# Designs tried in a protein design chat: VHH binders against q9y6x5. Part 87

Target 1, 379 residues: q9y6x5
Amino acid sequence: LPPKLLLVSFDGFRADYLKNYEFPHLQNFIKEGVLVEHVKNVFITKTFPNHYSIVTGLYEESHGIVANSMYDAVTKKHFSDSNDKDPFWWNEAVPIWVTNQLQENRSSAAAMWPGTDVPIHDTISSYFMNYNSSVSFEERLNNITMWLNNSNPPVTFATLYWEEPDASGHKYGPEDKENMSRVLKKIDDLIGDLVQRLKMLGLWENLNVIITSDHGMTQCSQDRLINLDSCIDHSYYTLIDLSPVAAILPKINRTEVYNKLKNCSPHMNVYLKEDIPNRFYYQHNDRIQPIILVADEGWTIVLNESSQKLGDHGYDNSLPSMHPFLAAHGPAFHKGYKHSTINIVDIYPMMCHILGLKPHPNNGTFGHTKCLLVDQWCI

## First folded at step 24 (VHH)

Design ma4
Fold by ESMFold2, last read:
Structure ma4 (fold): chain B 379 residues (1-379), chain A 123 residues (1-123)
Amino acid sequence: as target 1 above (379 residues)
Amino acid sequence: QLQLVETGGGLVKPGGSLRLSCVVSGFTFSSYHMAWVRQAPGKELEWVSTISGSGGWEYYEDSVRGRFTISTDNAKNTLYLQMSSLKPEDTAVYYCARTQYKYSGEWTPFDVWGQGTQVTVSS
């Protein structure tokens, strides 16, 4: 039987939550498998871009999902979480579930991973759920396990997405120990339920399971606002995305817009597109606007209004607060091994290896993940 | 015809309790998140609490944490707010409203509202 892989994301799960809170079920999962203590994600550290980077192995400039809100000047198309189903946005890359299900005798299943309800290159996940955040984790898990057990051709790659702790992190902030302890305890119980369900169905010993996340979360405050309206008139630009990385499309001379913004706040970096630091790998796509504004950690860009966010993400990907973790268990993985760090783009070539798929050209480095795998020499 | 109908408001002494109900019709209750929102006299709308329609995940504003409990009964398409240890500053019109959480980390605007029910906490 072909190797099988379940990829699970708990959105907004900051790496250091593992050290600062108790996770008896996740720690048991790790003890019997592997842990990568922090994963360096891609800039910008937002949900749509990083979930697509996991499944394509590409930087955002290369896969084309460059933010949660985007604009294409040629086609005049807009992308948002209310308008994310046009394949135009997704077609600059081939995600692993497409490659997988185009193999002989293979199919893919999805419970709400971003993009899996879109026909990318005219190919939609073989089994999928339309996105609805109100569908319980139990129902998502029930569908995934049913498809893993009862499909022809067999499901060999499956994804499962859950919105927490991102929702609670935004609401309470990562420093709210009382609320975050309660939320993270519930998430650990879900991980326990996941493992128990897989054991009861006879899947646990022969299914590879990766539990990871797209980004972390940092504390915000009403005392750390950058009021964009105090620096520049709305008539000079079109706002494509706001915080913490603003995407600015000038309506007048670009240099004039830049000059109005460059001294707006000492807590914000202003970049012309060609001056965006190379380490971001965030320049070579038409969907990246001519000017971006990057707020310092914990600062919020607003349009002359207060903010009710107590936590946010999207900041510089060098910040530890933006980094998730990765844990994995299954026949492909060692038992009891801990690894310091990988890049989020490295997950894709590792998954291709596990599944016996030829990876598309990508930015990941298979060598970075060799120590996690039983069939590789770790040197 | 989407409808949200609140009941259970009234006059209560400080330290007392009330239970608000919101009966839902015209849509599948478990497919959305439901919220309580209040407006004190002369003040702006204030979010109080949100729960998934399936009843597994709830969120509270800081000032009501530990005193209010949001819950659902999916068989009856009904949302509840159990209010305890009531304070004069809890005096407001309480609305139930519909929302949803999105991949982007944003909640949708409240698109369906009830008529509101008055809660008055006074000695």
Scores: ipSAE 0.707, ipTM 0.876, lowest interface PAE 1.3, mean pLDDT 93
Fold by ESMFold2, look of step 24:
Structure ma4 (fold): chain B 379 residues (1-379), chain A 123 residues (1-123)
Amino acid sequence: as target 1 above (379 residues)
Amino acid sequence: QLQLVETGGGLVKPGGSLRLSCVVSGFTFSSYHMAWVRQAPGKELEWVSTISGSGGWEYYEDSVRGRFTISTDNAKNTLYLQMSSLKPEDTAVYYCARTQYKYSGEWTPFDVWGQGTQVTVSS
């Protein structure tokens, strides 16, 4: 019957956790499948943008989810954690679950992947859970496997999102080996539970499974704060997003605001929108504000002297600490193959290939993932 | 109405144990994270531990890790804090409170609090 794919994200899973901690269940998963050791994600290295890049194959400037907090000056609309369901924000791209449902007589299922509870292009996932971070992994997995096994038309594409290790990474910091070891062991147990459930339900041999993440995590400290109020009166600008990439909408002459900020800290780069480095692919969208501030790794931009974060992400996407991994298993994938690096936008055209879907125009390169797939020449 | 009710505080000797309970009513327990927060005399509020209302992941402040255990009983809508190896420094009013984790990696402010229960660790 049609090829099936389960896409799983463990939020904030830094690539080098695989080498620095023990993952017996994930290592068994990898041994019988494939590993990509580093996935170069998109700038900014935040949750909403990178999850949408995975499922659209687009840079943030192209899919329009450019941050976790956004402002559109023309419509005066705001996007935030509390206000993320307006399709206006999501409609600049077509995510793979929509394509799956519209191009073929197929169903999609979702357990809390960002955007799957929004009617994007008037289409919402056929089966979905509304986002609620307190719902256990076990309940999410139970719903996903029930839908994979019992739906008509069959569910051919499913997503599963889990907030860890991101939540613990923010709370403890990635250098807290004692707490992170405990957290990562629990995540490995969840991966073991996932595989065991798929085997028990007869899904394991014929379901393609991708386990990946959106970004990594870096250590923060009260010794590494950039106090924005020390450099500029906040009445001169509107703050759209704060840290580690601040989005600044000037209330006075833009060049004057830039000049007040450009030497604020040696640990922060200040960019006029037109001067944002081309390698970020982060310029050509009205939701990107006229000035952005990019903190150095491990530095936190604050309005007062305190910060609640012991770990954070969102930094320059060239930083290894911001990179997740990708592992995959299933009939489409080789067994026992390791690949060094792909771009996160490459995942989308690979998934479209596996599912037999025509990809929308995107920034991914199918050739970068060919070596993972049994039906392709490697090179 | 939204309600959090702590019980189980008291006077204990150093090295002793105590079990705090927080009974929840007026909201769906599995839809939130639950935390213990304490305030020692003359000190600021200090986060102690957090767990999802449905159970699962738990987080501890470093000074209590290994001595305190947070847990839930979803059938009873009850949050627990099992405290062992208690020290005089653990003397505080202990509150249970409600929060939520968001995609952005931010916790919502504690929006519902219990009345607190006094824990006193003294010879």
Scores: ipSAE 0.620, ipTM 0.838, lowest interface PAE 1.7, mean pLDDT 92
Fold by OpenDDE, fold request of step 25:
Structure ma4 (fold): chain B 379 residues (1-379), chain A 123 residues (1-123)
Amino acid sequence: as target 1 above (379 residues)
Amino acid sequence: QLQLVETGGGLVKPGGSLRLSCVVSGFTFSSYHMAWVRQAPGKELEWVSTISGSGGWEYYEDSVRGRFTISTDNAKNTLYLQMSSLKPEDTAVYYCARTQYKYSGEWTPFDVWGQGTQVTVSS
């Protein structure tokens, strides 16, 4: 039988939560598998982009999902939560579930992973749930496990997405120990439910499971605000995305807009598109706007009518607070092995290897994950 | 038609308790997040609590944490707010409304509201 892989994402699970809170179920999962303590995600550190990077192995400039909110100047199309199902936005890359389904006797399943309800390259996940945050983890898990067990062709790749601790992180801030303890305990319980379900179904020993996240969370404050309205009139630009990385579409001369913003705050870097640092790999896509603003960690870019979150993400991907973790269990993985760090794009070639898929060209390095795999020589 | 009907409001002394109910019709609240919001005289609308319609995930405003409990009864398609240790500052019209959480980390605007129920906390 072909190898099977379940990819699970707990949105906004900051890596250091593992050090600061108790996770009996997750720790047991790790003990019987592997842990990567820090995963360096892609810039910007947002939900849509990073989830697509996980399943494509590409930087955002390459797969084309460059933010949660995008604008294409040529087609005049907008991308957002309310308009995320147009294949136009996703077709600049081939996600792993599409590759998987192009193989004989294989199918893919998804419980609300971003992009899985979209026909990408005329291929949609064989089984999928439309996104609805109100659907319980249990229901998502039930569907995924049903598909893994009863599908023909068999589901060999499945994804499961969950919105916590992201929602709570935004609301309470990551430094709220009381609320976050409660939330993280519940997440650990969900992991327990996942493991228990897999055991009950006889999948535990044969199914490869990866538990990861797309980004972390940093503490924000009302004392750390950057008000753009103090620097530039709103009539001079269109805001495509706001905080902590603002995407600016000038309505007047770009240079004039830049000059008005360049010294807006000592806690914000302003880049012309061509001057975006190379290390971000966030330049070579038409969907990146002419000017981007990057707030320092913990600073929030606001307009006069903006709401305030106590936690946020999207900042520099080199910041530890933005980093998630990766844990894995299954026949492909060692037991009791811990690794310090990988890049989030490295997950793709690893998953392809596990599934016996030929990877599309990607930015990941398979060598970075070899030590996690039982069939590989570890340098 | 979509309808939310709040009940359970009334006059209570400080330190007292009330249980608000919100009966949902026209849709399945398990497919949404349900919220309580309140508006005191001369004040702006204030979010109080949110719960996933499927149950299990609750969010609270700081001022009500530990005193208020949001819950659902799926069989009755009813949202509840158990209020204890009530304070005069809790005096407001309480509304139930529906929302959803988005991938981007944003909440959808409340699109369905009840008529509200008056809660008065006074000696």
Scores: ipSAE 0.916, ipTM 0.961, lowest interface PAE 0.5, mean pLDDT 96

Design ma4
Fold by ESMFold2, fold request of step 25:
Structure ma4 (fold): chain B 379 residues (1-379), chain A 123 residues (1-123)
Amino acid sequence: as target 1 above (379 residues)
Amino acid sequence: QLQLVETGGGLVKPGGSLRLSCVVSGFTFSSYHMAWVRQAPGKELEWVSTISGSGGWEYYEDSVRGRFTISTDNAKNTLYLQMSSLKPEDTAVYYCARTQYKYSGEWTPFDVWGQGTQVTVSS
């Protein structure tokens, strides 16, 4: 029968939560499938960029979703979490669901994955839900499974997105064992529900399922604030994004703005666009602003003196705290195999292989994921 | 027209209980997150608790966790706050308000507010 794939993201699921908390249902899923203990994500380690990197195999500079808040100087367009539906922002890449549903006798379904309610290259996911964070996981799962079972042409690729543990990670911080244990137990129960529903509907044996995330979470503190207002007056720049990677559009000579910022804090790196480290792959897109500020892990850039967040992400992608995990189960995957690390961009060519799709040019390396797959040898 | 109406406030002794209600009209209740926010005399607004309008995912400020329970009744378009083990420090005007969680990890500003209901905890 044709290969099918369900891609699931639990937003903000830090890789070491698996070691530090109990997950009976997820551990059973892993025992019967595969685990990648650390997935090295892309810089900046934010939600929109990393979800798009998973489904395109591209670095942010290449797919054009470079932050959760963006500005394009040529068109004067703004992107934000309340203004994310303009295809202009998404059209610099082709996500896997578009490629999939353009194949003969195939369709794609989506429950809330970023971008799936946008007509990218005039193509929207064949079945989708408009984003609404108040829609329960059960309703999202019911729609996805209904579409997987009852669609013509058949749904061969589906996505499912859930906002936790990101929301709780921001609220409590990853070090709050009492609150995070309660939250992560609820998430494990959702994974149990997922597996049970797939079994009850006869999907479990022939459906490949990937459970992953976009980034981790690090602990923040009121004692680790960088007050940007104390270093530079607002009249000298336009603020496109603030923390932990600030995007600065100078209103005056950019060297003058840079000089005002460069000694603002020892806990923040200030980069002219041309000086952004090559390892970030974060330079060659007009949506990346002329100056970026990168806070050290656990530090928060603020305009006032306080912050309500106890956890955050967006930091340097070399930090283990920013890394999610990946688990997978299904006919394409080995049983009981554990792998140390892959790059998040490697997920795309692996998914293309599973679905029999020709990948678009991308930054992933299929060889990094070969050991997860039953039809490959990892020599 | 959007309306949030709080009721159930009053005077209660320390250690006592109250149940606040917030009746919602003019929008689809289950499509949003709903919150309780309070303002003690001379103080700034303080978030208390948030719940998804569909129910099932609740968030609490640390000082009220274990004492307060937020809940919904979608059939009645009503948000509740069950308060127990009340302390003098819980004395405030309590408001219900509307918000939403976004992909970016941010909550939207509270865009719809109730008129508030007074809770007074005193000996």
Scores: ipSAE 0.711, ipTM 0.869, lowest interface PAE 1.2, mean pLDDT 93
Fold by OpenDDE, look of step 24:
Structure ma4 (fold): chain B 379 residues (1-379), chain A 123 residues (1-123)
Amino acid sequence: as target 1 above (379 residues)
Amino acid sequence: QLQLVETGGGLVKPGGSLRLSCVVSGFTFSSYHMAWVRQAPGKELEWVSTISGSGGWEYYEDSVRGRFTISTDNAKNTLYLQMSSLKPEDTAVYYCARTQYKYSGEWTPFDVWGQGTQVTVSS
């Protein structure tokens, strides 16, 4: 039988949650598998970009999902939560579920992973759920495991997405120990449910499972706001994305806009597109706007509005608060092995290896994950 | 016809309890998150609590946590807010509304509202 892989994402699960809270189910999962303690995600550290990086092995500039909100100046198209179904946005890359789906005698399944309800390169998973945040984890899990167990052609790659602890992190802030403890307990219970379900169906021993996240969460405050309206008139630019990385489309001379913004706050870096730090790999795409503003950790860019969020993400991807974790279990993985750090783009070539897929050109390094795999040499 | 109808409001003394109900028609709970919001005289609209229509996930503002409990009865298509240990500061018109969570971490604007029910906490 072909190898099978389930990729699970708990949105906004900061890596250090594992150190600061108790996760008996997840720890058991890790004990019988592997853990990567920190995953350096891609800049911008947002949901759409990072989830697509996981499944493509590409930085944002390469796969073209550069933010949760995007604008293409040539086509005049907009991308957002409410408008994410146009393949135009996704077709700059080939996600792993498409690669898998196109293989003979294989199919893919998805439970609300970003982009999975869109035909990419004219291919969509044989089984998928349209995104609906109100659908329970249980229902998502039931569907995904049913497809893994009973489909023909067999589902060999599946994704499962859940919005917590992101939603709670935004609402309560990651430093709210009381609320976050409650939330993270529930998350651990969901992991327990996942494992139990797989065992009940006889999938546990043969299914490779990766549990990860797209980004972490940092504490925000009403005392740490950057008001753009104090620096520049709204008529001088179009805001494509706001916080903590603002994408600015000038309506007047770019240099003039830049000059008005460059000293707006000591807690915000302003970059012309060509001056964006190379380490972000966030330059070589037309969907990146001429000017980007990057707030310091914990600072929020606002207009004449106050933010109600106590936690946020999207900041510099070198910040530990932005880093998720990766845990994995299954026949492809060692047992009881812990690894310090990988890049989020490294997940893709690993998954391709596990599934026996030829990877598309990507930015990942297979060597970074070799020690997780039983069939690989580890130095 | 999408409709939310709040009931259960009234006058109560500090420390008292009330149970608000919101009957939903025209859509299914499980397809949305349901929320309670309130507006006190001369104040802005304030979010109070949200629950997943499918159950299992609840959110509360800090000022009401431990005192208020949001719940649903899907069989009755009814959203509840059990309020206890009520304070004068809880005086407001309470509304039920529906919303959804987005990938971006934002909640959709409330697009369906009830008429509201008055809650007055006074000695």
Scores: ipSAE 0.868, ipTM 0.934, lowest interface PAE 0.5, mean pLDDT 96
Fold by OpenDDE, fold request of step 25:
Structure ma4 (fold): chain B 379 residues (1-379), chain A 123 residues (1-123)
Amino acid sequence: as target 1 above (379 residues)
Amino acid sequence: QLQLVETGGGLVKPGGSLRLSCVVSGFTFSSYHMAWVRQAPGKELEWVSTISGSGGWEYYEDSVRGRFTISTDNAKNTLYLQMSSLKPEDTAVYYCARTQYKYSGEWTPFDVWGQGTQVTVSS
């Protein structure tokens, strides 16, 4: 039987939640599998980019999903939540579900993972749910497990996406212990439901399951705002993305725009595109705008409006608050092994290995995950 | 035709209770997030609570947490807001509205609204 893999994402699950809250179901999952305590995600630390990095093994500059909101100057196209179905945005990379279907006579399934409802390279996930945040976890789980069990060709790769604790993190802030405790308990219960469902269906011992997230969450405050309108007139630029990484398209001389912004706040770094730090791997794509603004952790870039969000993400990917975790269970993984850190792009070559797929060129390092796998040597 | 109809408003004394209802027609509210929003005279629109139409996930503004409970009855296609320990500052027209959560972490603008129901809390 071909190996099977289920990739689950709980959006906005900050790694240190595992240390600060109780997760009996997740801990049991980890006990019987492996844990990577910290996953260094890609810059910017946003939902669309990082989810695509997980399934492509590429930095954002390489796979082309460089933000939740994008603009392409050549085609004058825009990317956003309301306009994310154009393959134009996704075709700069090949996600693993496409590879899975094209390399082998296999099927892929997806419950609302970003990009899975888009024909990428003229290939769409064999089974997928259109994105609707109101659909219950149970329904998503039911569909995924049905497809895993009853599909021909067989589904060998599946994804399941869930919006929490991201939504709650934004609303309450990660430091709200009361609300976040409640939310995280519910998340743990969902993990329990997942495990129970797999056991009931006889999938638990044979299915590889990865539980991870795309980013963490940092506490924001009305006392930590950067108002761009105080620094530059809106007529001088087009705003492509706002906070915490603003993408600026100048309408006047770029240097003039830069000079107006460079000292806007001591809590914001302003970069010309060519001066973006190399460590971000966020330079070599036309969809990255000529100027980017990067707010410090916990600071919010605003216009003449106040943000009601008490938590946010998208900040420097070196910040621990931005880091998710990875847990995994199944025949491919050790039991009771914990690892300190991997890069989020490392997940792709690992998944390819598990599924017996030839990976496309990627930025991941398979060696970083060898210790997680039973068939590999761990140095 | 998309329609939301609020009922249950009225005059209550401080500390009293009231239950608002919102009947949905023209769409399946379980496929959306449903919210209660209120507007007091001379004040801006204020979000009160949101619930996933499929149930299980509820959100509240700080001022109403612990006092208000949002819920749904799928069989009746009805959204509810149970209000307890009402305060004069809760006086407003209460609207039910439809929204959705997006990948980006934003909520869609409310695109379907009810006519509203008046809640007055006064001694």
Scores: ipSAE 0.908, ipTM 0.952, lowest interface PAE 0.5, mean pLDDT 96

